VHH binders against Protein GET4 (MDC12.19). Designs and how they scored, part 6

Target 1, 324 residues: Protein GET4 (MDC12.19), of Arabidopsis thaliana (Mouse-ear cress) (q6gkv1)
Amino acid sequence: MSRERIKRELPPVQEHIDKLRKVIEEGNYYGALQMYKSISARYVTAQRFSEALDILFSGACIELEHGLVNCGADLAILFVDTLVKAKSPCNDETLDRIRCIFKLFPRVPVPPHLVDVSDDEDVQNLQESLGEARSRVENLTSFLRAAIKWSAEFGGPRTGYPELHAMLGDYLYTECPELDMVRISRHFVRAEDPEKFASMLVNFMGRCYPGEDDLAIARAVLMYLSMGNMKDANFMMDEIKKQAETKNPELSESDLIQFISYLLETLQRDALPLFNMLRVKYKSSIDRDQLLNELLDEIAERFYGVQRKNPLQGMFGDIFKMMG

## First folded at step 1 (VHH)

Design b5 (framework vhh_7b2m_4)
Fold by ESMFold2-Fast, scan of step 1:
Structure b5 (fold): chain B 324 residues (1-324), chain A 119 residues (1-119)
Amino acid sequence: as target 1 above (324 residues)
Amino acid sequence: EVQLVESGGGLVQAGGSLRLSCAASGFTFDDYAVGWYRQAPGKQRVVVASITSGGSTKYSNSVKGRFTISRDNAKNTVYLQMNSLKPEDTAVYYCATYDLGWEYSEDYWGQGTQVTVSS
């Protein structure tokens, strides 16, 4: 029939997948990348999105399986772009594909100490390794950030699908040469796994400069509260106290941690004057990181309807955090 | 379906003017802050100007006094009026939206529009 003839106008997708697999097996990884892009574009133009997605998913997986992170990431990002064009809903089938792609990204943890090198070649090899790690992290971040935005737009939670935030946060924590706990924490507060986040923060405290452990905890609790998530904020505080009791008993003596405990109690009582008094009393501890003041302004808005004093400045801060 | 569409880019001589438009659809535009960004070849994307849902504006030092951001909520559109253009203003210009407190999940980006300033 006419429909059957139209369907045969573009070859079956499995024939393309099989042919391109052979090209990769022969070692022509970049040539295969261009062919995956060209073939999938033809299916997109024909509005045969399901088949375009099959080609892009297959290509992303096989490139990553052969260690070609840049090529695999390019196809993975194009896969997500195609989900957006197709208006594909955030469902288990599509999330399974994203999880499969994520699992294929390599994990090569950054050494805890700078390698003691004496030769120019050894120094160059270390610089190359760090550059590869940064490239790998950037590729994974681009892919999962696109996936998070797609999930928020097409049927997931407004903040993006929690598992995708957990994937990105976890990968950044283990793989990024420059450890950014603020960025990691922003993802984990959206991951719906406060127990894993608490365990990661306790692990982080064992690895960092003494006397700043309380800042990481304060950021995490205040981030939960700024999102209106009182339950996970309380869970986080309780879990940190429990886990840190044996590993860092000094933590419970921190003025900042005491402030957080009183703040949690105050928010349950809906007492704005007490909230304001606590901010004044603990000002020296809060001022150790301007982010804490920004989060407290957001908390005041969420819980008491107080207009932010510098909403434009906070907006610019959010913009620069995304761009910097 | 959420969409941001930029328009108004082009080629102009130094000292000239351009007006960029960003048309939004598929979401409650009035609730969102909007920023204009630019990215020159081989450089990081940087913020140029922003406007809150209430209409409060902020500018980067490099464009303050030359660029004006505005919004028309009835038309779901944000504008960037660019005056006294310089060759260093040459870049792809992007429109993006924010919901304060959610860094990655509720920011939407447009496709970009090319601005080229000849000397």
Scores: ipSAE 0.000, ipTM 0.175, lowest interface PAE 11.4, mean pLDDT 80

Design b6 (framework vhh_7b2m_4)
Fold by ESMFold2-Fast, scan of step 1:
Structure b6 (fold): chain B 324 residues (1-324), chain A 124 residues (1-124)
Amino acid sequence: as target 1 above (324 residues)
Amino acid sequence: EVQLVESGGGLVQAGGSLRLSCAASGFTFDDYAVGWYRQAPGKQRVVVASITSGGSTKYSNSVKGRFTISRDNAKNTVYLQMNSLKPEDTAVYYCATGSPEEYLEWLDSGYDYWGQGTQVTVSS
């Protein structure tokens, strides 16, 4: 009696969630995915966004709990798309749901390097494992990138919610077979955790091609500076120095690291002629990575008001200017 | 991986028409504004038309009344309908896209958000 009354008092959406969970428990993962999409779409069309979000969140979680990363990610991305359509604010309740989905994405031990295998079957198994890891990383990246964009548009910081950047950067660093330190660094500079970022960069030392550790550090510091974040740029340099002294003592003798140190002092003193002189003096070190010149152009514009047009920024500026 | 691919360019006589297409992949296209730019030999790239995610349009004075920009979000494609073409419309035409927050491009490594371009030649 009481159970029947409790069941009737539950929102209709909960009955759909319970039925779909059973479909997944019976092993029909793809059928369940299509049902979650169909049912949530009906609620979205009716502008019943809260109910659509409940269905999509439940579906993403249960698919991921069963190891169905593609299905779970599909529903998680649709969940974020629905937040955007609903104009849902970036608040703790929604962020808790995103955290929950993120935690359910699997973590798999880093596969061994190709040089560690000699058997054809082992090479094929390694290639399959690497393909699965890339697919998993791409799925999570799509989800968190959408979540970061949503958070920036609907009440979070303009650069996206820091914790979401930390989640994505951390997952890319631990789970991606090919490390894209530029991508990882772009996320960590927005994560408001320069200590964790510094520790990650120190951990990365020795995994680079010999003599390129200084590039990763330069990118990180210049990214902070391009955002106007002098405090975290200085913290990063100090923390890297403390943590790297035992792992890479030659880092302090790098011309590029010396340039970064002088640059940090120069930016505190509003000295554009000295800034320009340092770029000329250290040109050979800076030119090792085109991104460093792009970042320095951004830094000059931000700190000194230099109106040198970046081709990409000029293009986007023109688009936004035309829109209003 | 953001990819923009332009097509539909070619040779046409003055007074003729062409329809350019910009096919987008690697992102949720309907969330983003898209612009058409052109570059004649020896000149800088200039904006010709833009369309917002909501469908609001803007045109440069040189093409206003002759060109129409539109989008088909189901096909992830933006179109530029060019009517009453003039020899001075001869250029490589590029499509470009940006997020509502320009700095969000930093979330993706090395994204340029330009297509390869499509050549439009208008003969007298």
Scores: ipSAE 0.000, ipTM 0.192, lowest interface PAE 13.8, mean pLDDT 78

Design b7 (framework vhh_7b2m_4)
Fold by ESMFold2-Fast, scan of step 1:
Structure b7 (fold): chain B 324 residues (1-324), chain A 121 residues (1-121)
Amino acid sequence: as target 1 above (324 residues)
Amino acid sequence: EVQLVESGGGLVQAGGSLRLSCAASGFTFDDYAVGWYRQAPGKQRVVVASITSGGSTKYSNSVKGRFTISRDNAKNTVYLQMNSLKPEDTAVYYCAKIEYDYLGEWTYDYWGQGTQVTVSS
């Protein structure tokens, strides 16, 4: 029962890449997927991670180039999983490969959701298009989420590489049939591009119900503050006010926006009693979205060392680590 | 607006079964992990089970083998099948949207209103 195996001599990785490209050119996309997975697994078992990564990268790119998003995404996710197994550092070479894969994901305009169509064929085509869009978004999201996590673990910034957050946030905003602006905002606050984020929020405000534009601004500013990023929080507030002044002048009259302005001043002065007073005074505006109270609790912890009211919050990360 | 609505709770005898449902709206359900949590009177809220967007499941040791979490992405619904119920399972059951912020830390997640489960001895 001792495990003795003669390690098979593996041919040069380029020979495998060339052969698999021909399989795809012959139209066997799904057969090629299985071959890429089997061959790369052999190199991983042999601890030849560089060659495994070359095969997976090549496969992801060629599958996506041929419009096979599911197959290409499967290989792209396995590429990132292999980076983790190899403990591959977050460097420009690997990031260039991730950029290349991302650029090959298709962008297809989402059909308008509020179109009243009386043609049965148009209704069926709309339903199919929405299903395909959700599948593409799920595939891209799985890939970039894995890449962000890898970058945080292996030499990138602790929050994940900023450009990867920008890529995912932008793709979700333009391609996802159901907009989740809280999720999109969580990525953009980590993207180190408050000007692009401000422009996107101004664009999104045109789609909000009257009187809810201030909530989008408050979420963004409070998210920056919850991360300790006072500079970008101030930039965001100033930039949005400039851009929205001509489109929505009523923002200056919002109690919630006034609260955010006073909060920014208060945090720079290390005045916890004033912070607590402002939360009480503006309670009705803050209570419009439970997320605002949760972000304010995190801000109090980061700036003043106040213990979180919900100890259960610290358990989500541990549960999620067990799932990943 | 993110909304989670739990249902299916009730009174059941020890050894019985209940199926809880959580209907989600206001976010891209298919992209997020979802979990079930419970809170007994005078005690802290604790995790029961979770399910990823891809269907991978995790369970607390107290419910392993007795409870099953599942999801229906077409209906934006997550389920908790509870078998072999014990008096110790008596609690308000909550569902929650789980977001991983790539830091290994909590992102603020939305909670439902809860559904009461009472197991008689």
Scores: ipSAE 0.000, ipTM 0.157, lowest interface PAE 14.1, mean pLDDT 80

Design b8 (framework vhh_7b2m_4)
Fold by ESMFold2-Fast, scan of step 1:
Structure b8 (fold): chain B 324 residues (1-324), chain A 117 residues (1-117)
Amino acid sequence: as target 1 above (324 residues)
Amino acid sequence: EVQLVESGGGLVQAGGSLRLSCAASGFTFDDYAVGWYRQAPGKQRVVVASITSGGSTKYSNSVKGRFTISRDNAKNTVYLQMNSLKPEDTAVYYCAAPDYWESFDYWGQGTQVTVSS
């Protein structure tokens, strides 16, 4: 028989994918995961990256299709790691694979928030549900963070491919039990979709901590401006004003929102003294969140060439909390 | 995945020295500030030292004068030189780097430091 000739002429990856899929279909999910890892590692060691990627992509998809989120995420993360090792370009073919994997991650309704839980059994069930949601969000976050960084390194925009930011921001907003709007906003300002971001912020205004509606909007507008994106900053402000007038009419009376409106006019007129005057006049509103001052320092550097006083006073300073 | 890997921990007698290393991979190291944290059993994790991308350093009062943080960008590594070690310095030591796109830090798995009296 020509077995050796067939092995030399045909890609061995095709046979492995078919066999591994059958192992999953026969119910041996645990054995299949170990086989995917072992076989893909051998192809990586042999520098046969395209074949390793085919195996890992197939494995991630089939595990997720069968509801095995941890196994599927493990293979998806290895898929992205292999893209980096292979120096695979950020192109539509690879992005389609990432998109496919993302769509297979389950969307579970936000667990009911029980303010008063009297039964120990109900408390236990709630804790289990929240733990499962956190694990799922952590797994997807690890996968998409790796994909964003890969895209930035291998042919995408320096800040990462916009659609991947939108995917992560959207998933965090809908699926994460502990909502972090600063984190979500950092992704959406890089997503090149200010309309979707505006709609999300309007939706958030009904669910946020009381008195933070204006802060969420100010952060979003200032983040766009800190990136030099005047167009999307103006779109965001206009869109929020239109949609929020019916739901939160008091928002237009906010000193902080008024500051943002004057700031947008000032930046169009290239007037640093007026910019500095507005920061002083609205100091008490701006000081409600130190991030706003950090973003304004970045805006001053970008629009007027004003040198930053301290590199740790940006996002890094907030995260480390060793400067104030 | 972004990885921070600590090394250099171990057992040392009071008054001794250790040098911890934090090796970074999967990101542009030169642009990131990096900090060292520690956590003793039953206590909260606390910051001990930090270094900016530009090389500026900051220390907690408990280690100032005894610990020195430094970086070697060519090796993608941050160091913590620990001198005049005390039993109270016994902890798991972690390195952390802020994520530019997210409101959290990347964390290593930690390295155990034990100071005997």
Scores: ipSAE 0.000, ipTM 0.164, lowest interface PAE 14.7, mean pLDDT 79

Design b9 (framework vhh_7b2m_4)
Fold by ESMFold2-Fast, scan of step 1:
Structure b9 (fold): chain B 324 residues (1-324), chain A 119 residues (1-119)
Amino acid sequence: as target 1 above (324 residues)
Amino acid sequence: EVQLVESGGGLVQAGGSLRLSCAASGFTFSDYAVGWYRQAPGKQRVVVASIYSGGSTKYSNSVKGRFTISRDNAKNTVYLQMNSLKPEDTAVYYCAARLYWGSDLFDYWGQGTQVTVSS
């Protein structure tokens, strides 16, 4: 054998995995991260994508198992990048790997009411915990956002695989210190689970500012409608009315909720003049959140063929909206 | 306590049928891909059929069209329906649960169940 041939020959994947596991066991977490990146890059350059994916998946899992969220997320994101380079199809085997990585991300809810913020030490501990939670959430978000995009490009639904949206929405709701219900709702409307989403919104209403429960419901229903999903929009409205009747009967007296009810009936009857009249009549309620006007413009475009607001939008527009 | 327990093995005549069951406990079964492996005396353990968390299935060429794998996540159970059995199907059948088929991480194995097919 020539030296050039020996130099180009890569050792078995398991040998690299075993060596890297030992580096981690010795406490050299950053060195292990660099080695995972270097070794996987060599397999990618050799177009040996399956082996590169095995190394990256192993590395992501081992780093996360040892509580190294930043390192594990870095490798998980690189794993998804490698799926894209390999043009790997959105199949159950790859989705199982993504689920495995997701399950290893820690869940450490911060209970704000249990920390005495009047003590300087407690204030510092709270700030540290919030910083760690934000970092953890952002790392998980980057990973799943990349996975959603990959799934949309390589055989999944155009808006991304529903389970990945459910995973991200659920993690944001339980783990994010600062709830962004608009962002969470954008994921749940694509998760194909309107019952879970309705239950989450009912749970969230206990945490809203007084008099803003109707906005969360309106956003969710209008998001479904903006995607052309009348079935889940109606299910959501009916399920929330049923669940909230015992806890928040004042929702039935909301002008915004009345507007949504009439809107759903109007869209079933395909009546553009009535649609326009309802928007004018309920303008003061709709104007409470500019997002509602944006969603209503998208609904008018979808159901009635009214002026195209964003002609470059579509699957690409939806992906960009999710990524920022 | 993580456990996989196989059942349904036995002695059958060639051309007969058997249904194997694998009951799982101690982990989130629905998150795992599950497979059936078999090992004949003096031979390496080989994959027979697999089912991913989403329900898609894969079969070895030797059993395709004769065996059917299925799962019931509510019961934490996976099944292998074996039809048109042949003497060469004689082996110990093992249930395995994996988060990923190419990884040694979080692999769980049952103790195995004997299947004997007489001519």
Scores: ipSAE 0.000, ipTM 0.421, lowest interface PAE 11.9, mean pLDDT 82

Design e1 (framework vhh_8emy_2)
Fold by ESMFold2-Fast, scan of step 1:
Structure e1 (fold): chain B 324 residues (1-324), chain A 121 residues (1-121)
Amino acid sequence: as target 1 above (324 residues)
Amino acid sequence: QVQLQESGGGLVQPGSSLRLSCAASGFTFSDYYMHWVRQAPGKGPEWVSSISSSGSTINYATSVKGRFSISRDNPSKTLYLQMNSLRPEDSAVYYCARDEYWSLGDEFDYRGQGTQVTVSS
């Protein structure tokens, strides 16, 4: 059967959008979700991807506008899956749709450290709020992770479109009850916004105990360097020093920060023996977090061609690119 | 230090079932997406399945969909793979992997030593 014949079996997409909007207005949110999925699947089967995307985008937005985060996220993820099936290019039009969906995800930050309360009722209310926040964060993460993968595959940078990384990193930082600064930093180093990343790290240092601020900075700088991004690594270091001088004046006296400063100079001069000497001299500071040694091994490979200790890490990364 | 330790592999006949386990330590297990990846002799690694932090989002490779089931127990910090209706082509070393860069396809953080599964008569 021809594509044109199959296409003629389906009514105009706007008719479906209008009918589904009425179902939601009547309060049948679950029924609407199933209808959006069913109707969009019919358009996909008919190879009418543009219409399927219009249905899914409309559905994701209206569900989120009504506070139905799980339903809205489900449709948003299906929207991205449909972009992949359609081989839709990473262009401004599609990115605008992703941006619109992202903006509709609620921002309801749950304060950390309030789990330790003596009132059982307050503990139960806090546990419910934390569960909802975790669900929201996971739903948004699934959506943006899929979008990042799509962008890398269909015309964006290999590591995914920078703005999508910024959106995910920012949402994780403001909305996630348990902060994973390593994950957040991995997204921000790909966001092409070292000023915002520096500002976020300075804000985070206000939430940490003195003496651990240097560790967060070291991770960020080493992540930039592990990607071969000397310019943003240097910008990050300079910007943090400027912004952090009032909050943590002892930061510049840290052995780890001194190590990072010497490392930046050493990499500029392409001097492997000095690189190795610095790792030995500052071993006690570096060993505070195993991730620092892993990042330094990656840096040694990128700048000096030294083989990493775990070659399987790169092999599995390549497989995940294909599978999504 | 991140540690992932797989177990549960073995030699079984076609049509049999196996349950693989992965014990995680050295990180907050409940914060990470987790994956099962396998590598058959003479072949490159193949992604098998993924599960989100809470367990709400689950994905499978087409080759195992309907036969394998991924699950996790966050309190015990353990990841599982229930493998049913095993075929000779499922023979591989199975690895537990923590989600790192997988959506970017650049790199991921692997710590497991693997567990051998052999499906043969």
Scores: ipSAE 0.000, ipTM 0.302, lowest interface PAE 12.1, mean pLDDT 80

Design e10 (framework vhh_8emy_2)
Fold by ESMFold2-Fast, scan of step 1:
Structure e10 (fold): chain B 324 residues (1-324), chain A 120 residues (1-120)
Amino acid sequence: as target 1 above (324 residues)
Amino acid sequence: QVQLQESGGGLVQPGSSLRLSCAASGFTFSSYAMHWVRQAPGKGPEWVSSISYSGGSTNYATSVKGRFSISRDNPSKTLYLQMNSLRPEDSAVYYCAKDRPLWYSGLDYRGQGTQVTVSS
């Protein structure tokens, strides 16, 4: 009865985990990566997905704990790929594992104020640090983007699980050398955390190019509105006004910020003619960034049913495909 | 008084080349690393390239590596960015920077930037 079953059984998962942990403790990180991949593939082929996930999760965690970001990320991405193959539901147990892996990705402290970057050694060290930061961000982005897509497909919200968007947005903001605020904002508007997003934008305003503070705020508010989220759009404006009042009093005199304030009132009143009038009156401020016109077109479609005449490869269609 | 004056931008077709210049004054140019940073509509600032004080070391963003070349002429206090095989995605205002725009201390630009538009 038991003979055929015993011969077809793979060794206990914990035995593999224990052996691979020792390979890593001996400093053979790349060898361990290949072993984790081979062993997990055997369990996947046997349709023993739970055990494959246990191996990949253990491997991702231990590689990251030893500072091997590339190896740990490779296993974390394979963990998510295995969730998709297994059709594993988006539940608290799996999300806890994703959180655990995320927390093990390193965060490099902000460098101290560098008075002079004139030494070749200082420039070389900066360039190495920037390269490492890009590699970490790329690895984390691949992992969380896969996790967001998995969550949308297997029981989470259609746009992806909010906490995963918050994780990715926060990591991009704090760790990415090339700051893409449009991308970061697209994650935060899906994160269901407008207070954290507002605090991040206030922090970011000190880092903007001259005359850009109002654009960053306008993009965020219009993104919420383009999703039909009037509540968080209003929260964002109120929170920014409170926090920025002492740091940037000029913000209240911005034509673009005045436009956004009137727009919020107009949308609450369901007044399309007034909406169109405001776009014409503030055209010079809106035209400072083509994205604002695209967001306003989407807002008009969502709130008033005005059909957008976009090509099949419209900008927002392409961006939404990339974001999950 | 630190001053940076960018020039050389324009409207070009995809696949074209442009050479950007930055004229620096008000500081000892040969003692500082220099950087090119760009900002596209709807996006935050993106670091493009850096060059050491002597010109001996250069680094590039992954999106421009192999297409762009940063250089400097310390005697004339001028920074350059040679942009080859331009793509629509390269469309942005390009800024010359003495201070690093990549850390939490904020941005301090002295120039007006130069607009690059790649369109067909």
Scores: ipSAE 0.000, ipTM 0.095, lowest interface PAE 21.2, mean pLDDT 80

